# Designs tried in a protein design chat: miniprotein binders against Ferredoxin--NADP reductase. Part 7

Target 1, 346 residues: Ferredoxin--NADP reductase, of Oenococcus oeni (q04hb6)
Amino acid sequence: MDNEIFDIAIIGAGPAGLFAQFYAGLRELKTALIEATPRIGGQITALYPEKTILDVAGFLGISGRDLVNELKLQTDLVDSKTFLNSEVTNLKKIASHFEIEINHHASFLAKSVIIASGNGSFSPRKIDVPGSSEAEQSGMLTYLLPGLSEVADKDFAVVGGGNTAVDYAVELIDHDCHVSLIHRRDNFRAMESSVTKLKNSRRTNFLTPMKITGLSPKKEKLEIELQSVPDGAVKRVSVDRLIGGFGFTASSRTINQWEEFPEQFNQGFLTNEAQMTSIAGIFAIGDASIYPGKSDLIATAFGEAPTAINQAVNYFDPDRGGPQHSTSLNKKEVFKHDRIKSRYNS

## First folded at step 21 (miniprotein)

Design n2 (from m4 with W27R L30V R31M L34V Y35Q)
Fold by OpenDDE base, look of step 24:
Structure n2 (fold): chain B 346 residues (1-346), chain A 90 residues (1-90)
Amino acid sequence: as target 1 above (346 residues)
Amino acid sequence: SEKVTIRFEVRADSPRALWEALEKALREIVMRAVQLGGEVYFEFEGNELYIEVEGVPKEVLERIAELAEKIARELAKELGIEVKVKIRIK
């Protein structure tokens, strides 16, 4: 990677990391946001994108997806770099800066590091059948709901039998989609009210008890090969998109292999009032941080992010001065993209 | 490979209480298992959180199991709900 030294490297593109990236941009810091997965939003995107969050300041209620979208829109206002599919495999102190190793083959250099990794990486359990990789690459197989604003009258398939699959199916039919719900059993292990809603909907087709045996991406449709569990009979259906609605995998093994490993307490890196860890120049925020009296809330993480950013500046450039209030910032100078300036020039 | 399977079943009188309990179970059990170096799979299944942990020594699996039981007892007391935990180590 280029001899580029970042002011701050932020590890994890969850809500804390996204807001830290935005705030760093407001401070005109050269910032890298580094995310292990192909997606931003962390646990929100992975676990509850359609759940309503009630305890974020300024919102009467906002879906997890919408919150992530709003956070992303903020980051688009500032000059920032995001690196997806970039798992931090090592963190090392080199002289007066840090080397952040990515995927065992690349590295970033930064003056300071903010750990916003939450409590690990969460990934949906994938479907592993012939054609699944091709279907995923084409976008015809996904493990998250798409944007729902333009999905009306589309044919979806959802596979799974738990809350995830059933919730996905409910959300899709509420947006006037047709849903083929695939499960290996006739009985679902989901909320009974949600299952009843699906059973009462004309937009839901139950493909039970069936399993997926193959996927064939076509030009405009995904062909799904199904096998009946009791008798092995083969059926084929065509849909616009298949959504995997299984559970999630989580691991933090990679973080535990870092050369620079800050002290941990319970579920996070121990931090002081500056959000600094036991290692000078390494900060932690959100679920990656632990300190006495912490509230495990997204709202708290949003407070921790500016603290960490400002204290990072104090660490690597103590003469730069204190933070300016956002109200004193010239929006025309701070915001780099004209499309979004119009929303804030009012 | 040895793994622990945890079925954390909650019986609550309200959907809110159910979700609160399941979310707490997720945070306390799954996140701790991850911190202990486990590879975790989890799924919400109605009023149940299903958890599988592997990739750690048997002693750590046992600690995770004990944690799950502890959390169940705590939630039952705090929320006034019935919590059942089924644990299997193989």
Scores: ipSAE 0.586, ipTM 0.883, lowest interface PAE 0.5, mean pLDDT 87
Fold by ESMFold2, look of step 24:
Structure n2 (fold): chain B 346 residues (1-346), chain A 90 residues (1-90)
Amino acid sequence: as target 1 above (346 residues)
Amino acid sequence: SEKVTIRFEVRADSPRALWEALEKALREIVMRAVQLGGEVYFEFEGNELYIEVEGVPKEVLERIAELAEKIARELAKELGIEVKVKIRIK
């Protein structure tokens, strides 16, 4: 990660950032997409996945979940890097580049930056027990649901007592997984119908009232040490994966401490016609940007993304040429997807 | 450091109305708390939004509490729904 230079760093993996990553990839730019949470899709995927959105061009109604899935299919067509669980903790301007600091520990360089996240991005609250860092690094502890097409009969644990944890457990049960639901109380503060569904399922194992006291990743399984809250008795279970469902945190402290912090108005970064902020080489799109006449719609952000990408290229490489359209690019490289391949070869 | 806890409960006759009210409460209260320098934790718990704010002086916590009460009244009138808010400053 150190000393790697990207053409564009895109901060935030909501719909605006995802489309910007795809468009930049069509222009064959080297991009890094940086998302503070374990999930792409932003607030819609995390909190409101089933809401029907009527005003995204090209869709006769689409759920938030399905919109993000389609955007992911687009980003999968291009060669780019995505950094989840990655909070941008500082931006420094050094000569013609920007240094982007991640989680106070790692950094990389980019020739330009696009801010595509709101000013108070939501991060999942993380578990902090002995072994949790190792478990997360191994991939056995996450804060997001995995791809669910090939997980039938796998053993999951989910920890938490609110809607987040219960919704994760329901999704896993719906995909024929076995789920141990861990909570420090016998009562869940979640939708009663969801809790009832879990109680009626033979695939649910309630481990309550218990708390996690340690995690030990092994070759194929994660061992979870539990402690009974009433009597302190220790129990150990082995699962394929543990998913944390503890709600979210928000703070503006990290972004306010960036060395390169663009001028704001009403929680958005002021931008010009090029989507450029008060700092040359830093752009903003979607809910992150403010300008006269701005409408905070996904449709608007989708138009802003190509503008920002092309103006970023003009900023760091003005001789590269003007905007490119998908019909003028290397179609063989990006048309490997089966749905597109069939149409391309007809 | 002192903190405020806010339990913002919505009772609505449809999932759409419930979601609209909870989303607006999240945006109006949490984002304003962040603007005022707060460190915020939140979670959806059934039909309620649970919010903790800390890292700011007590008078700022009181302003956030007043905002939550104001938003509850506005949502109840605007959407014709029942909204309850419980606030504790510790």
Scores: ipSAE 0.539, ipTM 0.867, lowest interface PAE 1.1, mean pLDDT 83
Fold by OpenDDE base, look of step 23:
Structure n2 (fold): chain B 346 residues (1-346), chain A 90 residues (1-90)
Amino acid sequence: as target 1 above (346 residues)
Amino acid sequence: SEKVTIRFEVRADSPRALWEALEKALREIVMRAVQLGGEVYFEFEGNELYIEVEGVPKEVLERIAELAEKIARELAKELGIEVKVKIRIK
């Protein structure tokens, strides 16, 4: 990787990180957004994409997914780099810079770091059966919903019995997919309304009580081997894609291995009024930050992001002028895409 | 390997209150468990948050259990909702 030094490295592509990336772009900062997962949106995408958020200013209500999409659209307006599938495995201070190691093999250099990792690394619980790795590598097994723009009339399987699986199944049928819902019990422990919706849908096939015992990627279909829980009878079904809709795993293993580990209190990094951690040049925002009187709201995170960015600038470039009001920004210079230029020039 | 299983059941009059309570429980219990060195599995199960913690000493599992009970009491008081916690340590 080229000896490119970023002004700011943002760790975590949740709401806080996404807005920080956008705001950094408004300040024309060379920014890297580093995300461990293949997707942006953090906890929103992972836990409640379909939930309506009511406490974000300017919205009467917005779904988690839509909020993430809007945040993404903002980031697309500015010059920024996003690195997905990049777990920060180490954070090290090197002279006046930070080295951010990803996946134990690559590194970024940055003048400052903003931790926007939320409440830690949540990873979907994986299916561990013969063929699961191959199916995941082929993209036929996933643990997140795909882009839904091109899923109409496809055959999906979803495995799980909680909210995650049921919510995935609901979303898929709402996009005209057929869904085979696999669970080891006949009874789902999910929102009753969602389960009822699935039961009333002609697009939902219940494969219960069954467990997956194997996966076989074929040319265009994934073959799923199922075993009946009560009698052990084997069944095979073929789908376009299987989605693992189990819960999530969380561990501190990765962050606890950082050479530069800021002080923590309770569940977040202790931050001051500048959103700076105990380590100068490392900031934290959103659920990754804790300070007296903090409100654990997305709205608060959106306020913290500009603070952290501005204070980061003060840290690495104290002679750089303060933030300009967004109203004073030359939109033609700041925004990359001509289409947006046309909307503001009319 | 010793494991704590926590079922955090919320009875709320609104989906909003339910979600708020479950999210708070998730944040406070799961993250604390992670901070204490635990490996955590969790899933939302209707009006319940299901949590499993392993990889820590029994004493830590007990602390996590106590925390869950504490949070339940706090949420019940704060939100005016019924919260039930079922804990199992094995």
Scores: ipSAE 0.588, ipTM 0.878, lowest interface PAE 0.5, mean pLDDT 86
Fold by ESMFold2, look of step 23:
Structure n2 (fold): chain B 346 residues (1-346), chain A 90 residues (1-90)
Amino acid sequence: as target 1 above (346 residues)
Amino acid sequence: SEKVTIRFEVRADSPRALWEALEKALREIVMRAVQLGGEVYFEFEGNELYIEVEGVPKEVLERIAELAEKIARELAKELGIEVKVKIRIK
């Protein structure tokens, strides 16, 4: 068969992976960015979207959400492929290439691999009620926020009572969605400012104290069966999507499954100065990497990404030549953006 | 299997100090528990990190509990903040 071979497979779409993808695009490399969840941003989007980050060069303070949005704008300027909802379930060496197995059945080849998946795999805790498997298969039940460009004016339900659920609800109303927030108690254990914002919004509907007892996907909507906690009364609501926000699980079994699994130390993959791991052709950046003097900062990861990309090229195509300043790299698609076009050509 | 629950509560006068402490607690406690073979559940609940660990012997759970207390003392001293940790091994 005519199998597609990538120059670099990048595992993880947090800030480090996103910047690596952009830089690889400037070098005109064929890359695959692989993300296990439905959206980019990694742990920032999932756990810390409203955190103000002070130590990213060029920004006088930026929220985690806004940083990811700026990185997405960069990746949109280059010709690369992103595979969402794609868990890397195995990595093995095939001749001079790596075979990357996705979701236990699909695979593709890459000449090199960059691990940018952070310090481990966190999986959302799932809802287990009648109909939940069917709802998830239909795409109407998810556990992380979707891409936010296509959600305006849609009706969401979010279930949970901690920071995860409340932060999801806040992001959805910020993007002009209607949100029903479902929790078995009237009180939320979340930041008071976020709860107050939801209470003051016309787009929020509190369904508390209630618990979900069943899910029924229909053609266009998901029907949610709710039960009132105090009296057991049954209520049904219909939404476009339901998002579970209960929290996260982690275990070593979700971390150590690959046939080609590089050596680790203190939760990170050991790397040399080239960001190469114990396995030739496999690199690690960001929180996934560890080496003497490592600082676990986004700024550090942004420096590591170009190093790893350039050293990957040296590994699989040494005749291509070394890195150049960005103004010497392919600028065709990048210069189409109005902000760049105006600054560069004026 | 035996289980430990940890409620790691931070009270700080700035959002930066609060999230620095919670982020370090997540990294040091949760990731160490995973390294020791634990099955971990966690959630941020306001200014608190809630952690459950199971799937390992009681001796390992006790080591994780000791780590949580150590991290709480270190953060309180280094950041000048109040850190309360409540631990229950069942």
Scores: ipSAE 0.524, ipTM 0.852, lowest interface PAE 1.4, mean pLDDT 84

## First folded at step 23 (miniprotein; from n2 with E23D)

Design p3
Fold by OpenDDE base, look of step 23:
Structure p3 (fold): chain B 346 residues (1-346), chain A 90 residues (1-90)
Amino acid sequence: as target 1 above (346 residues)
Amino acid sequence: SEKVTIRFEVRADSPRALWEALDKALREIVMRAVQLGGEVYFEFEGNELYIEVEGVPKEVLERIAELAEKIARELAKELGIEVKVKIRIK
């Protein structure tokens, strides 16, 4: 990777990170958004995609998914780089810069770092059966929903019995997929309305009470071996993809291994009025930050992001002029896409 | 290996209240367990947050259990939300 030094490395592609990326783009900063998962949106995407958020200014109510989509659309307006599937495994200060190691292999260099990792790293609980690793490597087993633009008329399986699996199944049905929902019990412990929606859908096949005992990736289909819980009878089904819809695992292991580890209080990095951590040049925003009087709101995170970006600039380039008001920005220069230029020039 | 299992069942009159309570439980129980060095598994199960914590001493597991009960009391007091907590330490 070319010795490219970013102005800012943003860790975490949740709402805070996404907005930080956008705002950094408005300031024409060279930014890297680094996300451990294959998806943007952080906890909202992972945990709350269908939940209505009511406390974000300017919205009467917006789903978690829609909010993330809108944030993504904003980031698409600016010149920015996003690196998915990139877990920050180390953070190191090197002279006047930071080295951000990803996946124990690659690294980024940045003048400043903004930690927007939310409340920590949540990882989906993996399926551990024969063939699971091969299925995951082939992309036939995933723990996140795929891009939904190309899923129509595909046969999915979802395994799980909680909100995660049921929400995944609902979303897949809403995009005209067929879903086989696998659970070890007949009763789902999920939102009743969602379960009812699935029960009323002709696109949902319930494979209950069954457990997965093996996976066999084939050329175009994933064969799933199922075992009936009550009688042990074996069944095989073939699908395009299996989605693991179990809960999440959380541990502090990854962040605790950073060479540069900012001071923490409770669940967040201690930050000052500049959103700077105990380490100069490292900032934290959103649920990754904690300070006296903080409100744990997405709206607050959206306020913290510009603060962190502006203070980061002050840190690495104190001679750079202050932020311009967005109304004073030449939209033609800042925004990449012509279509948006036309809407604002009219 | 000793493990604590927590079922944090929220009885709320609105989806908003439910979510607020579950979010508080996630933040204050799950994340605290992580901070205490625990390996945490959790799943949302309707109106319930299911939590498993392992990898820490029994004393810490007990502390996490007490924390869950504390959060339930706080939710009742602050938001008028009834929470039923079921704890198992194995």
Scores: ipSAE 0.615, ipTM 0.895, lowest interface PAE 0.5, mean pLDDT 87
Fold by ESMFold2, look of step 24:
Structure p3 (fold): chain B 346 residues (1-346), chain A 90 residues (1-90)
Amino acid sequence: as target 1 above (346 residues)
Amino acid sequence: SEKVTIRFEVRADSPRALWEALDKALREIVMRAVQLGGEVYFEFEGNELYIEVEGVPKEVLERIAELAEKIARELAKELGIEVKVKIRIK
């Protein structure tokens, strides 16, 4: 991606960024969606996957997980690129383009930028043991609960002692998985009802008090080296996947060091009615944006995303034409999706 | 290196009130700590929000502790719930 030029780089794959990517795809724009964590969904799937959200237009209640799944279905209908595990470490203006630096090493160019992640973005706390990098690169170690189709017929380990780990274990048990729950203490600091549910399930294997000392990805399984906390005895287990549930970290260090750093107020980038920041060609939406009268709602972000996309087009290619209604966009692959075909042909 | 730990415990009659309070505490405390240059770790532990902040001078940690106490009082009054805060600066 070092030599690739995009129309729009979208930073952050929460609901706002996902919808912006979808809308840009309907406009047939070449976009890069850039997400620092291993998964899309942002804070909603990380913190509130089970929370029923009442204020998303068009849904009579929807869980955080289901909302992200619906947004993923939309982005799957358009031809765009998503870069996970990709932290934007610098943003620089070069002539009529922006150079976006990824992970301090790689870079690419875009004609405009949409910031869809706030300065206080939350990252999962990661395990740091021998082999953890290789396990994560293989996909056998993750830090967020996957979708149902990805958990079927798999043996999981979950590590951690708070709500995150226990909630992950409960979800996996509820979907007919077997789960080894690893924690350095015998007691979990989580909702008592959830812990009781795990204790009452024959699908739960408690590996406590134990800590992980090493990970070795094999061809089809992940080998986990464990050490008993009381006596130091070593044990090895083999699972399909390991999920880390250690809570989250937040810091302002990376984004505040960009060469192109727009004006902020209360960690939001000041934007005008076009969602443009103090830097021409850089826009902000969702939690990243602040302006008089701003409401920090998903509904508001969904309106901001098309505005930012259309104004970005006006910025770098004013002859392309203005916004179009979604029903006027002729993307034949979109009309071939089973759910759309069902509505269109019934 | 000094750090502050904050345990923000909520007792509410409904899951909605519980999570509303914890979510507001998260947004107010964690976001402000990050704005002040802090390196923050947090986790939900039952009906508690656990927060660690480090990487800033002690006087900044004391401001974050004061903020946490203020938010606890405001949430208890606004939502009619019981909120307790335990704070330790090491």
Scores: ipSAE 0.535, ipTM 0.865, lowest interface PAE 1.3, mean pLDDT 84
Fold by OpenDDE base, look of step 24:
Structure p3 (fold): chain B 346 residues (1-346), chain A 90 residues (1-90)
Amino acid sequence: as target 1 above (346 residues)
Amino acid sequence: SEKVTIRFEVRADSPRALWEALDKALREIVMRAVQLGGEVYFEFEGNELYIEVEGVPKEVLERIAELAEKIARELAKELGIEVKVKIRIK
C-alpha cells in the first residue's frame, strides 16, 4: 500500500466504526475503515440482522439490517475508504504515527487509531462438504440473508435447526420466497412460534431428517445433494441460493498479538473521558471500550465515536480547531457525491 | 484439546424476558470467553444458548464454567428468571 498516511485508522466496521467513519468524513479527515470480514455491520449483521432494536435514538424501532444500511448510507455521503477482508494482525507505533498491519502482508499508516472491534469478530460456522468452497465463491452459498428487496419468488434452501436457520426461513417466506429447510432432525431447536409459522406456510418445504453431502454450482442454480439420516437415501434439490444457518465462531486472538496493546479491563480497552486508551493516539469506542459508568448500548457508542474523532484530531493536529456543529457545515462541500445531494435535497 | 460445553437454558414467562436473559448470557459469557483468549462457538437454540470454548488452559475453561453459573444466579436474583446450566468439560 502506497506511502499514504491516514489521519485516522478505524478498526472494525460495526455500528460504532461506521458512525466514526461518517463523522470523520464530516470533519474532512483522511480515514481508513479496516474490517476483517467481507461484511460491514459487525455483530449486528452477524447476529441480529432481523432483530428490532428499540434503544437507538430517533427510531421507534429499527432492524439490525436497516440500522447498518442507514449507517452505510451516511458513510456514502462523505469521502471515506473502507477496506474489507483486512484483519489487523499487528498494531505498531512508528515515530509519530502508527503502522497497522493487515493479513500479515500489507500495512496502513495513520496518525491515530480508533479501535471499534467490539468484543472480537463473529463468523458463521461454515458448511464443509464437497463443492462448498466453490459454492461460496460463486455466491450461491452464503451465511447471511441477502438484500430482501429483490428476492421474491426465488427458491432458497436454509440449513440448520436453531434460531438462526428458522429465523432466516421465516424472513424469506415473509418476502415471498420459497424455502427448503434442511435439518438432520425432524424437531427444531428454535422458537416454537417461528417453527409453527413455517409449518403453516405453503412456501416452506421441510427436508428432514437430512444432511448435506455435496454442493454443485450450476449456471443458474445450486444443486444440493442430500442424504437421509435414517436410511442413507440420496436426494438432490436445486435452489437459487443456500443459506447456512448454523451458529457462530468468535475469537480475539489476533488482537492479543498486537505489539501496541492498550490496557484492558474486563471486556474492553480502558479509556478515559476522551475515549483514549493507555496508549496516546489509540482510542477505543463501542464494545471495545470500557470506562466507569459506561452503558453497553449502541446509542452510547454513537456518542463515543465523535468524542474519539475529535480527540484524535486534538492529538495529531492540536491547532486545527474544535469541531463545528453539523448545522453550520456547508452541505454542498461536505457531501461530495452527486447521488447523495439529490437525496439530501429531497 | 480440552473444551467446555455450556448449555444455558432460560425459562422465562415472556419473549422479552427470554431475550434479555439470552442477551446477558451472550455478552457476559461468550464475550468474556473471547476476551480470555478462547475460541468460541455458540448457537441460539430456542430458549437455550449453546456455547463451546476451546483453546485455553483447563483453569480458564473452569473459570468460564463458573461464570456461566454466576450469570444464571444473577438472572434468577435480578430478574426472577430460572436458568438451567449444563456444563461439560473434556
Scores: ipSAE 0.618, ipTM 0.898, lowest interface PAE 0.5, mean pLDDT 87
Fold by ESMFold2, look of step 25:
Structure p3 (fold): chain B 346 residues (1-346), chain A 90 residues (1-90)
Amino acid sequence: as target 1 above (346 residues)
Amino acid sequence: SEKVTIRFEVRADSPRALWEALDKALREIVMRAVQLGGEVYFEFEGNELYIEVEGVPKEVLERIAELAEKIARELAKELGIEVKVKIRIK
């Protein structure tokens, strides 16, 4: 992904970002949807999946879960790339492109950027011990679950004692991984059913009460130096990957690390009528955007998404032409999709 | 620098009510604390939401504490659930 150039990078896979990805696909643009967490739908919308939302146009009422499912089905109709577990750690202008740095060690290029993350930025709390920066740069230390399609029988360590760490460990054993769960106390503050599942699994190794005192990435494995909390005894283990399962931080200062950081007002990026920020080629939609008269509604974000996409095209490829409606695209591959045909025939 | 810690404990009869309450507490307290310039850490710990805020004057920390107490009372009333909150400013 280091040598790939996208037309548009969309940061944040909440409802606004998902719809932007879909609309860009209708325009046949090469897009990357970048999400820091393991799942689409946004953290807040995912946390209340059963709440009925009444003001999404075209629905007589729709649960948060069903809304995200419908948006996912739309994105499945188009060719696009989604990068989960991918925190944008820097944004830099390079010639006529933007370089988007992911997790401090990978990057790719895009001709334009749409910021669709909500107010504030939720970032995992980082492990700060000797060797942690090198371990993270090597990819052996991460703070979110990896893609789970090819992780069976890998050895993971997860550090933390709350819901995040325990949920990560449960997901890993459900995909046939071996997990060492590291925590400074013997007791975990997480949902009882999840802790019980870990205690009943032969794939779980509890390393408690212990704390991490050092990390040493090697060619194939990460060496973790542990210290027993009660007596200070040192132990060393080797794993394929370490996942930090602490909670999350939020502050405006975490956003100020980007080299291309657009002007903000009240935690939103100030945008004009094209949804463009103070930096040409960078746009913002949904809760990330603020302008006079803005209503912070999903309905508003759904209108902002096609505006931002079309204006991004005007920015980097003005010869491609203006907005296109789905009916003007009705002979394209999307309209031949079995799901669309099924809905028309029912 | 000074810090406030907030622990929201929710007791609800269903997982839906539990997470609805914790999510509303997260959104209203964390978003407001960030708006006030706070450096916020949060973590879900079973049926509790743990929040730390620092990087702002003590007056601001006290306002965030008052907000947390207000949100706890509103959630208990609106959702018909038991909410306990512990707050410490150090």
Scores: ipSAE 0.564, ipTM 0.856, lowest interface PAE 1.0, mean pLDDT 83

